# VH-VL binders against Nuclear transport factor 2 (nutf2): the designs that were tried, part 5

Target 1, 127 residues: Nuclear transport factor 2 (nutf2), of Dictyostelium discoideum (Social amoeba) (q86hw7)
Amino acid sequence: MQSVDPQVVGVGKQFVEHYYGIFDSNRAGLTQIYQQQTTLTWEGKFLSGADAIVKHIVELPFQQTNRKINSIDCQQTYQPGIMITVTGTLIIDGEAKNQLKFVQVFNLASNNGSFLLINDFFRLVLD
Key: E = the ipSAE of ESMFold2; O = the ipSAE of OpenDDE; V2 = 0.75 times the mean of E and O plus 0.25 times the DockQ between their complexes.

## First folded at step 1 (VH-VL)

Design u08 (from u01 with heavy chain G99H R101Y F102D G103S Y104S S105G S106Y; framework fv_dalutrafusp; at its last look DockQ between E and O 0.88; V2 from the best seeds 0.00; counts 0 for: pae E 4.7 > 2)
Fold by ESMFold2, look of step 2:
Structure u08 (fold): chain C 127 residues (1-127), chain A 120 residues (1-120), chain B 107 residues (1-107)
Amino acid sequence: as target 1 above (127 residues)
Amino acid sequence: EVQLVQSGAEVKKPGESLKISCKASGYSFTSYWINWVRQMPGKGLEWMGRIYPGDSDTNYAGKFKDQVTISADKSISTAYLQWSSLKASDTAMYYCARHSYDSSGYFDYWGQGTLVTVSS
Amino acid sequence: DIQMTQSPSSLSASVGDRVTITCRASQDIRNYLNWYQQKPGKAPKLLIYDASNLETGVPSRFSGSGSGTDFTFTISSLQPEDIATYYCQQYKNLPYTFGQGTKVEIK
């Protein structure tokens, strides 16, 4: 059977859980993840570099988030690295009525035995 | 690290109410579904339902809908299964289990079980 | 609801034997199937997820295969500690459903 390397899947899922753990508990802590070379497109707004990206995220107009993850898909890239797509539902300020469907894409580059986040795309899925 | 610790065994009479607990530790309680699974004496496993503590969203298997209530208290990382009026047929072992982080539907950590005995 | 049927209901084999358990779904569930081991008096333990992926810390003598409606769980060389009841479980649709279980004993 054709399948993605389990190690690639494991790394990708671990990254996603780590990223959202920080985002949903203390967004300022995302300085641990975003690099100088990282770019983020957040709902169409392009941001470059850790300082700009984290500032934007910290300033979002809500206090608390959680999310129900639906899918996490991972593939190795020729870069090499890992491309990760995530779908789920964002829950804002602990209220079931404040639920928004989202998709997010992470592109991790391999760097001498570790992975660096280089591209990030976040979109709400609007009806 | 991850632990689910359930409340102790219960001996009850038909018609009595009961609330059993599942206390979680070692992970972000609000980020994972908690599932309840019944095992009647000498029988197999039955999925009863689940709760997402982050927003209290719940799903029930049809046979258990309106027969039990699943709830959670985020402040003490505890999920609950409760009956308003027990029946003798509710005699069983009840497990709580942590759902996979995504929708993959596997249960990687289980509580030790709570034996509920309902007899006159 | 998706019904899961295991075969056999019980089996007895010698240490070192290859053991095979099958699980059939009442409709196509792709690879959305998990396998659990339950030893007497204990909670179930996840062994295999998504039909064929071994959970961390699970011995390599355990394996799973199949897709669609027909699935197989194999113990390549039965050990004394493998005495347990084994369950398949689908997650394609709610409600999640389990097979009725297969009790494995040693002759």
Scores: ipSAE 0.214, ipTM 0.766, lowest interface PAE 4.7, mean pLDDT 91
Fold by OpenDDE, look of step 2:
Formats: structure tokens, sequence, C-alpha cells
Structure u08 (fold): chain C 127 residues (1-127), chain A 120 residues (1-120), chain B 107 residues (1-107)
């Protein structure tokens, strides 16, 4: 059976943990991840560029977030990069009643030994 | 560096209450499940339960449900395991352990353990 | 609850020997199986996760395989520092459950 390169999975998982770590602790800090060429579709709203993306995220109407991550799947893209799919439950303001299922997709491009976030998709999943 | 540091050994009598602690550092405390695992003297590992400090969601193994209480204080990144009335059979080593970040249920970091001795 | 049965309960082998431990689940747990090492007087340490993934920093002489109900943990060349009790653990369903452990000693 074929398998994904463990290194690809490792890098992908590390990115996810890093991204959500920043998101949950300091949304404004996401400027270190989003680039001018990065695009984000957040709940169907298309955003382009680090400034617009981070502004939108910072202005989201909640104070704190945590995530119960259900799955992280990674694949290597054709031109060395990593595609990541994440599913989980978003916890808002530490309240058990404020739980929302979500899916998020990241597309990372290889760049001089590192990776850059190029595409981001976030969508809540409703029953 | 991720660390889980547990409170010191306890010597108690049957009927007494007890609350032991597991202080986490080096990571976002509210974003990872904390588990408690019992190990009776000379025996194997038993999963007792877990808590997600982000929302205090808690799960117990059946044999430990209503026998212990798992809680957390996120303001000091500390998880707790407590008994209202100890029994001699509660004598054991108790470990706290952190979950993997995703739903993979492996425990990547462990506390050093807290020995609880209950005897008359 | 899912029962995990390890075999053998204990073994003694020589330095350099290949050591194999098996773990059987009472039902299909896919690859939701981890292996831990517990040295005397110490907390358990994760060695293998998801049946076959080597935890970071763990020597390559340790490995795991299997899926479904039957799993194998292997030490390709037993070293003196490997004296410990080893445990499998499933996380397919709550409650999480451990095997009864395998005590590994050196002759």
Amino acid sequence: as target 1 above (127 residues)
Amino acid sequence: EVQLVQSGAEVKKPGESLKISCKASGYSFTSYWINWVRQMPGKGLEWMGRIYPGDSDTNYAGKFKDQVTISADKSISTAYLQWSSLKASDTAMYYCARHSYDSSGYFDYWGQGTLVTVSS
Amino acid sequence: DIQMTQSPSSLSASVGDRVTITCRASQDIRNYLNWYQQKPGKAPKLLIYDASNLETGVPSRFSGSGSGTDFTFTISSLQPEDIATYYCQQYKNLPYTFGQGTKVEIK
C-alpha cells in the first residue's frame, strides 16, 4: 500500500499546530503566516493578501478560540508543496455550548527550504 | 519544552479526601486533552479519564466514573484528579499525560507520576 | 470496552536479539494502536503511534506493524537500556485501553 512521505505529514502537522497556536493566542500574529500573495476563502468570503485576511480574522466576533482537532491529512503537491485538510470542532470563548464543526484546507508552497501558505479555506460544517 | 509536573506523594487513610495536580507548561494548555492513568502496584496501566481544558469537556472510563473527579484550572495550566473518599484500593501511581494534537489518542508527554498510598 | 491482549507477558533475551511482542484487540481498531515503554520507576514513554509510526527521537531499532486486530512490536537488536515493560494501547473507542504489558529482561 502506498503511503504519504512521513516528512510531508510531519511538516503539515507542525504547520497546523503552529497556525492554530497563533490564531488562538494572537490573531494579529497571523501576519507572519499570511503573505501578500495568500488567498483565503472564509465562510465563502474571498480575501486576498495578508492585510485583508488578518484584518478579517482579527475582527471576528469572539475573544478566544480552541480546537478539538479530529483529523489532519496531508499530501505532497506536484510542485513541491503540501496540501492539508483539517477537520475539527471550534470552541468559542471556552463555552461548551459554543462549539462548531469546521473544515479547513491549507495549500503550502515550497520556498527556499521553507513553506509559504498560498491558499486557505475555512468553512463551518452545519448539521 | 513541554512538561507535565505532578504534585508530590500522598499518604492518606481510608475515608479521606484527596486532590492531586498536574501542572503543564511549554504549550497551549487549553488546546490539548489531559489524561489520567492509574497504575496499581506491580500492575499495568489503566486509563481513567480525560479533560479538555478549553471547555472542560470530560470523559471517564466506566470503572472510574463517579469514583473520581477530573478538573482543570486553565488560569494556572493545571489539571486535577480528586477523590471525595479514598479507599485502600486507590493505592497506586497516578500519571497525567497529554494527548496528541489531533484526535490520535496517543500520549506524547507524561508527568512523573504521583504515588498515592491509602492505608489504615 | 475493547480488550487488548499482549503476548508474551514476559520474556528474557540476549543483547542483540530480535524481540517481538504481539497485541491483539477484541475488535477491529484499524491502526489506532500505540506502543509505550516503561522503565522501572519511570513514567511510560511513547515509542510508536498509529501502529507503525516511530515517535521523534526514538531509536530505529524499535518498530511496529499491523492493522485491524493483530499488531506487532519489534526490537530489532535488544540493548541493555531496553529493559522495561512495554504496553500497547488502543484509541479506537473510549475508554482507551491498554494491554496488560510485556516485561522484557536481558539474560
Scores: ipSAE 0.500, ipTM 0.873, lowest interface PAE 1.1, mean pLDDT 95
Fold by ESMFold2-Fast, scan of step 1:
Structure u08 (fold): chain C 127 residues (1-127), chain A 120 residues (1-120), chain B 107 residues (1-107)
Amino acid sequence: as target 1 above (127 residues)
Amino acid sequence: EVQLVQSGAEVKKPGESLKISCKASGYSFTSYWINWVRQMPGKGLEWMGRIYPGDSDTNYAGKFKDQVTISADKSISTAYLQWSSLKASDTAMYYCARHSYDSSGYFDYWGQGTLVTVSS
Amino acid sequence: DIQMTQSPSSLSASVGDRVTITCRASQDIRNYLNWYQQKPGKAPKLLIYDASNLETGVPSRFSGSGSGTDFTFTISSLQPEDIATYYCQQYKNLPYTFGQGTKVEIK
């Protein structure tokens, strides 16, 4: 049976844990992850570059987020890198009764033995 | 480094209450389910239930839902398993274990176990 | 609940032998199965997840295969430190359930 390289899956999962760890504790710390080359589509709004992206995320109208991750799926990209798709449930300001389903896609490019976030897509999933 | 450190061994009499603990460190405690697993002397592993500390959501195996309470304290990154009234049949090793980050239900880190003996 | 049945309950083999343990689910669980190793007096340790994926840091002599209801765990060349009880576990449905365990001993 064919399967994705376990190392690729491992890197992708580690990136997702790291990213949400920062997002859900200190959103301003995402300056460590977003670079000048990064683009984000957030609920259909296109943003380019670290400063614009982090400003948008920091200014989102809630104080605290947490999430339950449902799936993290990874594939190696044609240019060296990893495509990651995440699904889960978002918990806003401790409101467990009104959890929101989301999908997020990350494209990581290989760069000098590490990975650079190039593309980011986030959307809440309507029932 | 991720660690789960459990409270020490307990020797109890039937009818007594007990609360054992599992202290997490080295990761975001509120972002992972914590599972409790029982192992009776000479027997295999039994899943008892789990808690998501981020919102206190719990799931129990039917056999255990009226026997134990699972809880967590986010301020000290500690999960708990408690009995209101112990029985001799509760004698077992109890493990806490961290759930995988996603819904793949594997347990990647385990506490060292708490031996609970109920007799006499 | 989904019942997990392991075979054999125990086995004895020599160092260097190929050891095979099977696990059967009472209903289709796809590839939603994990394998653990428990050495005497110690907590269990994850070896294989999602039926066939080797956990980081686990020796390559351990492998898993199968899908649906029938699963196999293999140690290609048994070492003295592999003496343990091995458990399968399904995560298709709550409650999670474990097989009864297979005790592996060296003759």
Scores: ipSAE 0.549, ipTM 0.860, lowest interface PAE 2.0, mean pLDDT 92
ESMFold2 (binder alone), look of step 2: mean pLDDT 94; pTM 0.953
ESMFold2-Fast, scan of step 4: ipSAE 0.000; ipTM 0.534

Design u09 (from u01 with heavy chain G99L S100K R101G G103Y Y104T S105G; framework fv_dalutrafusp)
Fold by ESMFold2-Fast, scan of step 1:
Structure u09 (fold): chain C 127 residues (1-127), chain A 120 residues (1-120), chain B 107 residues (1-107)
Amino acid sequence: as target 1 above (127 residues)
Amino acid sequence: EVQLVQSGAEVKKPGESLKISCKASGYSFTSYWINWVRQMPGKGLEWMGRIYPGDSDTNYAGKFKDQVTISADKSISTAYLQWSSLKASDTAMYYCARLKGFYTGSFDYWGQGTLVTVSS
Amino acid sequence: DIQMTQSPSSLSASVGDRVTITCRASQDIRNYLNWYQQKPGKAPKLLIYDASNLETGVPSRFSGSGSGTDFTFTISSLQPEDIATYYCQQYKNLPYTFGQGTKVEIK
């Protein structure tokens, strides 16, 4: 059968919910997710390492985010790991008229039976 | 604190329907897979299936695919295991259990179990 | 489905003894293996995850090792409260599968 292993899909979904749960409630808590090895491209800006990444996210000029996840798609990577693509919409600081579409891509690399977040790409989508 | 509380023991006859529950508290219910595990009297553990309450996605072990239905109600943080027509061979202890985290298939919290007895 | 086989099916040991249980997978599962303890009339409790990691709050006398197809679970000094059935479980592929269990009793 031509389908992604359900176990891989399960890991990806749990990761995404964990990540947005923290992001949308207490962004500073993302120190639990970002590691020294993690890189983030945020709206085209490249950042490397947990401290720089979390500082950037905490300092974003809005207080509250609410999101609706539209899709979570997963694939196994060539080296052991999982590539996750998320699409959805964001409402910032309760401004429902200004719903923003986004895409985010995560690469989780296998590490001694667990996963590390290695790559993170975030971009708002223009029509 | 994280807690899974299951419904009480059931005594049923073959052919009857049944729906048992697992109510979660102390964490984000929609963010973790809930699993159902069967243990027949004097036997070991058998994984039946799981549900992701955030989108109701399910996976079943082949043996159980056509025997039971797993569902969840996000509004009351409750997962369910249901039979349309019970058999005597369904007599067992049924446990619900949460997956520990996003990169593991480990069951970190378990319900206390629901004993289901099916006899004439 | 991946088959998990434990050895022995049961054992009797004295308090203070070193107890060893093995688990064998029918195919390579890397380190995607957990160990659970189940006392009579109770739900299982996670002791070891990812082959060798102690779950929070679990006594250090419990340990796990191995990778691939062969795994070992050890109780370094058996205590009376350790009387239980122990199960290994793989999570490399769905369906998740358990070993048949090893019953540990005091002689």
Scores: ipSAE 0.006, ipTM 0.617, lowest interface PAE 11.7, mean pLDDT 89

## First folded at step 4 (VH-VL)

Design r11 (from r03 with heavy chain K99S, light chain R91Y N93D; framework fv_relatlimab)
Fold by ESMFold2-Fast, scan of step 4:
Structure r11 (fold): chain C 127 residues (1-127), chain A 120 residues (1-120), chain B 107 residues (1-107)
Amino acid sequence: as target 1 above (127 residues)
Amino acid sequence: QVQLQQWGAGLLKPSETLSLTCAVYGGSFSDYYWNWIRQPPGKGLEWIGEINHRGSTNSNPSLKSRVTLSLDTSKNQFSLKLRSVTAADTAVYYCARDSYDFWSGYFDYWGQGTLVTVSS
Amino acid sequence: EIVLTQSPATLSLSPGERATLSCRASQSISSYLAWYQQKPGQAPRLLIYDASNRATGIPARFSGSGSGTDFTLTISSLEPEDFAVYYCQQYSDWPLTFGQGTNLEIK
């Protein structure tokens, strides 16, 4: 059976590990990942542009996050780029009894031999 | 050099409360979750629950209504209480440490086990 | 809950042979899988964590592989002390769950 190009999977996995590494250690550092053309839908709230997005994330009402990644699924997009879907569990401020399931979708566009984050969707999943 | 030693009542009657304690030697409670796992005779392993040094707990939904986890940081001990026991609770009970401070993960140190028998 | 299915239930081999034990998850668990060895009357012993990392003190003959839903524990050349029950365990989601075990027995 056919499978997704290993290079596409590798790039997607590397991006996800890099993104959460920054998010879970120093959220302000995400300024390097979000661009002027990036849009984020966070729990249904639409935000556009790096400044607005990073401000929103930095001002979230918690100090520390940690997470387990359940799945990272990647596909090449029609225009050169990668769509990444992540599922996992999030722990906020060490509250293990309040484990939160999430889904996050990233769309990366190819740009001068690298990738830019264009779309970002985050949502907690209710059971 | 980390050692876990456990103790508690081994013979119970149906409807009684199981009480087990685990003492940790050679380490502190900081940066770890402390777990209880059980194994009925001839069967596999079942996770019961976890507690960290801040008192945050999580437990198996199938047992949550009957489980109480506690810790005593001054004695380096953590404890399990399981109420309303039945014959189905007969098992060897283990305490164990995981190395992830935010998640229960894998278990790198285990206690010796305590056989609990529930019979009339 | 995530169900882990181990196969075979019993594996009969001789010292010096290669053992391959399988663990399948009912949904993707990425690489959040550990393997344990248990001998009669003893607590389980951690062998492998994060699907492929050997725990401290575990001989090189033990190796783990896999990701997503399909995982394998391999013992490259069995020693007499390796005949035991082996359990896989996921820590991707709550509650934590174990497989039913594979009994590796001497032929």
Scores: ipSAE 0.000, ipTM 0.548, lowest interface PAE 12.3, mean pLDDT 86

Design r12 (from r03 with heavy chain K99S, light chain R91S N93D; framework fv_relatlimab)
Fold by ESMFold2-Fast, scan of step 4:
Structure r12 (fold): chain C 127 residues (1-127), chain A 120 residues (1-120), chain B 107 residues (1-107)
Amino acid sequence: as target 1 above (127 residues)
Amino acid sequence: QVQLQQWGAGLLKPSETLSLTCAVYGGSFSDYYWNWIRQPPGKGLEWIGEINHRGSTNSNPSLKSRVTLSLDTSKNQFSLKLRSVTAADTAVYYCARDSYDFWSGYFDYWGQGTLVTVSS
Amino acid sequence: EIVLTQSPATLSLSPGERATLSCRASQSISSYLAWYQQKPGQAPRLLIYDASNRATGIPARFSGSGSGTDFTLTISSLEPEDFAVYYCQQSSDWPLTFGQGTNLEIK
């Protein structure tokens, strides 16, 4: 059967790499990724707008994250844009005994030849 | 053209600390996780742990209490220390490269291996 | 931890024959499986990653297939240099784990 457009996959992976690079080094730098129109659902908590979202992320009760990405799956959305689903594992503050599985979904909308992050869903996954 | 070269003590007595070093040549040290993997004689492979250029580490829970991973970015080297060794730690130890590009977890370049024997 | 079980433990074949090696995971690992070849006294060599992608420099006679829990490494026509131990390895979850190995030996 048909596979996803390689350019769509490339953009999605580039976004994910950029996002986690910032998150895992300096979470406050995410101010440039989150916009006024962005919404985030973090472990079931709904947040809207860059200021509220970045405040929430910066105030999370850990100092360092390290992650291994298990999958990045991309699809074009009905309205121009890209839906990205990420699965992986987090190690928080070097605690290898507490390996945490997660899923994160990003919706990027096309905007004047670029992409804006519109929706963001994060959840830890029980195994 | 990436090459990994490793060295360290080969003969140890029970209770001593195993110390191995791996040097990376011909490629970027940044952007990768650097791994240690061991193989007891006649047995399969066991992942020990990983470290990246920022000093972030992950290790196998079965070994975590005894494992210390470190790096020297000025020399493009990374090292393994395994304390309180026993005869069960007798194995060939390998260093290996894992990519941080989202297909990580496979090892495309390996060191030559170091046989570590723990005996009285 | 995810357990990988390889079968058979030993496979005895002659040059020119087709080899089929199996690896089963204790839970779904999607396509996050690699295959390695190891010859006596040498480090393992990456053959296949992400279930079906050949690593750089690996001959076309090597192919991988499968997804979820069942994976296969196929060598279409054995060359003398292919007789070695083969290991599968999952990268779906930490800790990273390997199968116990299949010894491909000359008949």
Scores: ipSAE 0.007, ipTM 0.575, lowest interface PAE 10.1, mean pLDDT 86

Design r13 (from r03 with heavy chain K99E, light chain R91H N93D; framework fv_relatlimab)
Fold by ESMFold2-Fast, scan of step 4:
Structure r13 (fold): chain C 127 residues (1-127), chain A 120 residues (1-120), chain B 107 residues (1-107)
Amino acid sequence: as target 1 above (127 residues)
Amino acid sequence: QVQLQQWGAGLLKPSETLSLTCAVYGGSFSDYYWNWIRQPPGKGLEWIGEINHRGSTNSNPSLKSRVTLSLDTSKNQFSLKLRSVTAADTAVYYCARDEYDFWSGYFDYWGQGTLVTVSS
Amino acid sequence: EIVLTQSPATLSLSPGERATLSCRASQSISSYLAWYQQKPGQAPRLLIYDASNRATGIPARFSGSGSGTDFTLTISSLEPEDFAVYYCQQHSDWPLTFGQGTNLEIK
């Protein structure tokens, strides 16, 4: 029996911590993560390219987010890269009474010795 | 630096309403959840509920129908009312602060405790 | 609600020994577990949060470990003042819940 390579898990967790650190402090800083080839599906809405994606995220109708991460699961992709699935709880504008469960999936592709974010899926998990 | 002081009625008859207040000194009242936790004599801890400065609350479902949480931001105080008390509500009641912020859910500062006895 | 089960219910040891206390969660709570010490007549005192972070002022002999459903509090060399009741508490989801406690007593 085999488990996922610990180095793959380590890269995935580092990416998730970095991404949410930026998202929850300064969403405009996500310009450094999203690239021209990135696609995002946000609550079912498809967006392509860094400019469209960052504009969408910056214009979301809330000021501050905090989150607790429940799980980070990683797998190596068929082509070189890492698929990351995150589950957790999101609190918007300090309203803990209205805690929201979410799932987010990232696909990182290997590129010239580093990783690029290629696919991003976000949705709230409703009962 | 932060101190919690609590007070309220220590002796109640069955069917009465328990009322406790906790005052916060020496620290920020905003940006924290303020909690009530109880402990029956010789037993373990039971979380009652939480409230923040915006009035957002969560309560233990087992007590939800009887619990009212409130706050007075001008006095840096928060209060618990528990209706229709029985002997099972006899406990030491504690107020407590979340360590980090509104959702951390662990408690760095506690009040001194108030013994509430429900007796006929 | 998330149920926490502590074991053993009572642990009898002597000063200078290592204590190992266990806490198991009914479902995964990631690393969102705290540990408290309670001495007779006192409010609980926070020891550990987020499974392994030592709270301010807590001696280095206290350490926490674990993730998911299995957690451990370790006291590397017991001092006389460490004989007390210890509670674990999950802070992953509401309602917040505590374990039933482990009573650490002198052998």
Scores: ipSAE 0.000, ipTM 0.534, lowest interface PAE 12.4, mean pLDDT 85

Design r16 (from r03 with heavy chain K99G, light chain R91Y S92D; framework fv_relatlimab)
Fold by ESMFold2-Fast, scan of step 4:
Structure r16 (fold): chain C 127 residues (1-127), chain A 120 residues (1-120), chain B 107 residues (1-107)
Amino acid sequence: as target 1 above (127 residues)
Amino acid sequence: QVQLQQWGAGLLKPSETLSLTCAVYGGSFSDYYWNWIRQPPGKGLEWIGEINHRGSTNSNPSLKSRVTLSLDTSKNQFSLKLRSVTAADTAVYYCARDGYDFWSGYFDYWGQGTLVTVSS
Amino acid sequence: EIVLTQSPATLSLSPGERATLSCRASQSISSYLAWYQQKPGQAPRLLIYDASNRATGIPARFSGSGSGTDFTLTISSLEPEDFAVYYCQQYDNWPLTFGQGTNLEIK
């Protein structure tokens, strides 16, 4: 059976772990990940550019998030880059039994031997 | 059938870093959170923190600034580092599995425990 | 954080008697409470989860009940091997917390 390049999977997983590490500890640190060309759709709200995106995330109406990642799936994109789909469960402000399911999609573009976050989609999965 | 085995340094001086490792045998590593819990002599249990196979971590706010959790998925091992230890960190340290899937928060399998003594 | 208070601190009984151990939470935790047994020199062993469900391999003489803030572990007829320390633990909110323990000792 065919499989995704292990190097692509490795990069995608490292990115996801790095991103949530920052998000769940110090959201303001996401300034190092979001760039001027990045776009984010957060619960259906479209935002463009690092300043608008980071401001939105920092101003979310909760202080702490913790999460359990259920899956990280990666594919190479048609333009050089990686599409990453994450599913998981998120806890806000220590409410361990108010668990929220989410899906998040990242598109990383190749940029001078590294990767740049171009697209970001986040949505809670409401049951 | 699931077995957790732990090891690491048992004797430390104040200001040193505590380092412990736990290995998982006989069961799935990927579907659980893996925890560290400690028990000072003659006292109750204190949760330290958790890590999953993707490296996502949560830790007790009282210890968060000193705790680093890591894992080695190739060996089905996870590790605790606790920096700047004092006599108050003297305890038996346990590794444990979060029971069943989906963030149950209770612990169904435990390691044998490692006594860590901090003294000058 | 949620504080769990266990009572009594020490319970002295004889084999064959019924033991009733209490755990009270500082705020409602629904049914998200587990009970553990710990013998000297050993790791804790899970007895009960979700307030009333017995863990695999746990004898029927152990039962749990309660919801909200008040929880009880009952051992219907004590066996010699049941004399140990018992801890309750909540998993409704982080950080995860344990009670201070009840020492069940032989008279």
Scores: ipSAE 0.012, ipTM 0.576, lowest interface PAE 8.9, mean pLDDT 87

Design t01 (from u08, 37 letters changed; framework fv_rolinsatamab)
Fold by ESMFold2-Fast, scan of step 4:
Structure t01 (fold): chain C 127 residues (1-127), chain A 120 residues (1-120), chain B 107 residues (1-107)
Amino acid sequence: as target 1 above (127 residues)
Amino acid sequence: EVQLVQSGAEVKKPGSSVKVSCKASGYTFTSYWMHWVRQAPGQGLEWIGEIYPGDSDTNYNQKFKDRATLTVDKSTSTAYMELSSLRSEDTAVYYCARHSYDSSGYFDYWGQGTLVTVSS
Amino acid sequence: DIQMTQSPSSVSASVGDRVTITCKASQDISNYVAWYQQKPGKSPKLLIYDASNLETGVPSRFSDSGSGTDFTLTISSLQPEDFATYFCQQYDNLPYTFGGGTKVEIK
């Protein structure tokens, strides 16, 4: 049977767990993940570079986030790297009744034996 | 390091209830489903239910729904399984186990187990 | 409920042997199967998930194959630390169910 390389899946899932671990505990710590060449589209707003991206995320108008991850799907990219698609439900400031569905896509590029976050897309899924 | 530490062994009489605890550390407690699984001596594994600590959402195996209650205490990162109306056939090692980060449903870390003996 | 039928119930083997354990689901579960190792007096330990993904830190001598209803765990060259009971588990649908276990014991 045709399947994605297990190593690619492992790296992608590890990245997502690490990323949300930081996001949901201390958003300012995301400076470790976002680089100057990273771009983010957040609810349709394009941002480029670590400083602009982290500032935007830290200034989001909520104190605490928690999420239920529904899926983490990975594929090897055309250029060396990994494309990751995440779906899940977001709980903002303990609001369990009005949970929000989201989708997020990460593109990790191969960089000297490791991976670098190059592209990031986040959107809430309404209705 | 991820750790799940369970409460100690219990000896109970038929008809009573037992409450087993599972204290989590080394990860964000509210971001992973917690499962409860039991194993009768020398037997296989049987799934009891799951709870999501972030919102206390639960799913139960219908076999246990009438008797099992899963709860969490976020302030201490502790999950609880209470089983009522105990019978001799409930004698088993009870495990808590952490769900994979996504909703896949495999269990990546397990507690050490709590032996519950129901007799006399 | 989805039934997971595991065979054999036990196998006697020597260090260096190739050991094969089979798990059959009563209905199509795609690749939603995991394998666990359990040593006497200890908790189960995750070996493989999604029918082919080796958990971090698990030796490469452990492998899985199959999809749909038929799954196989293979230990290519049995080591002393591999004498244990092995379980398969489906997570395609609730309730989650496990195979009956296969005890790999020394010849």
Scores: ipSAE 0.390, ipTM 0.807, lowest interface PAE 2.9, mean pLDDT 90

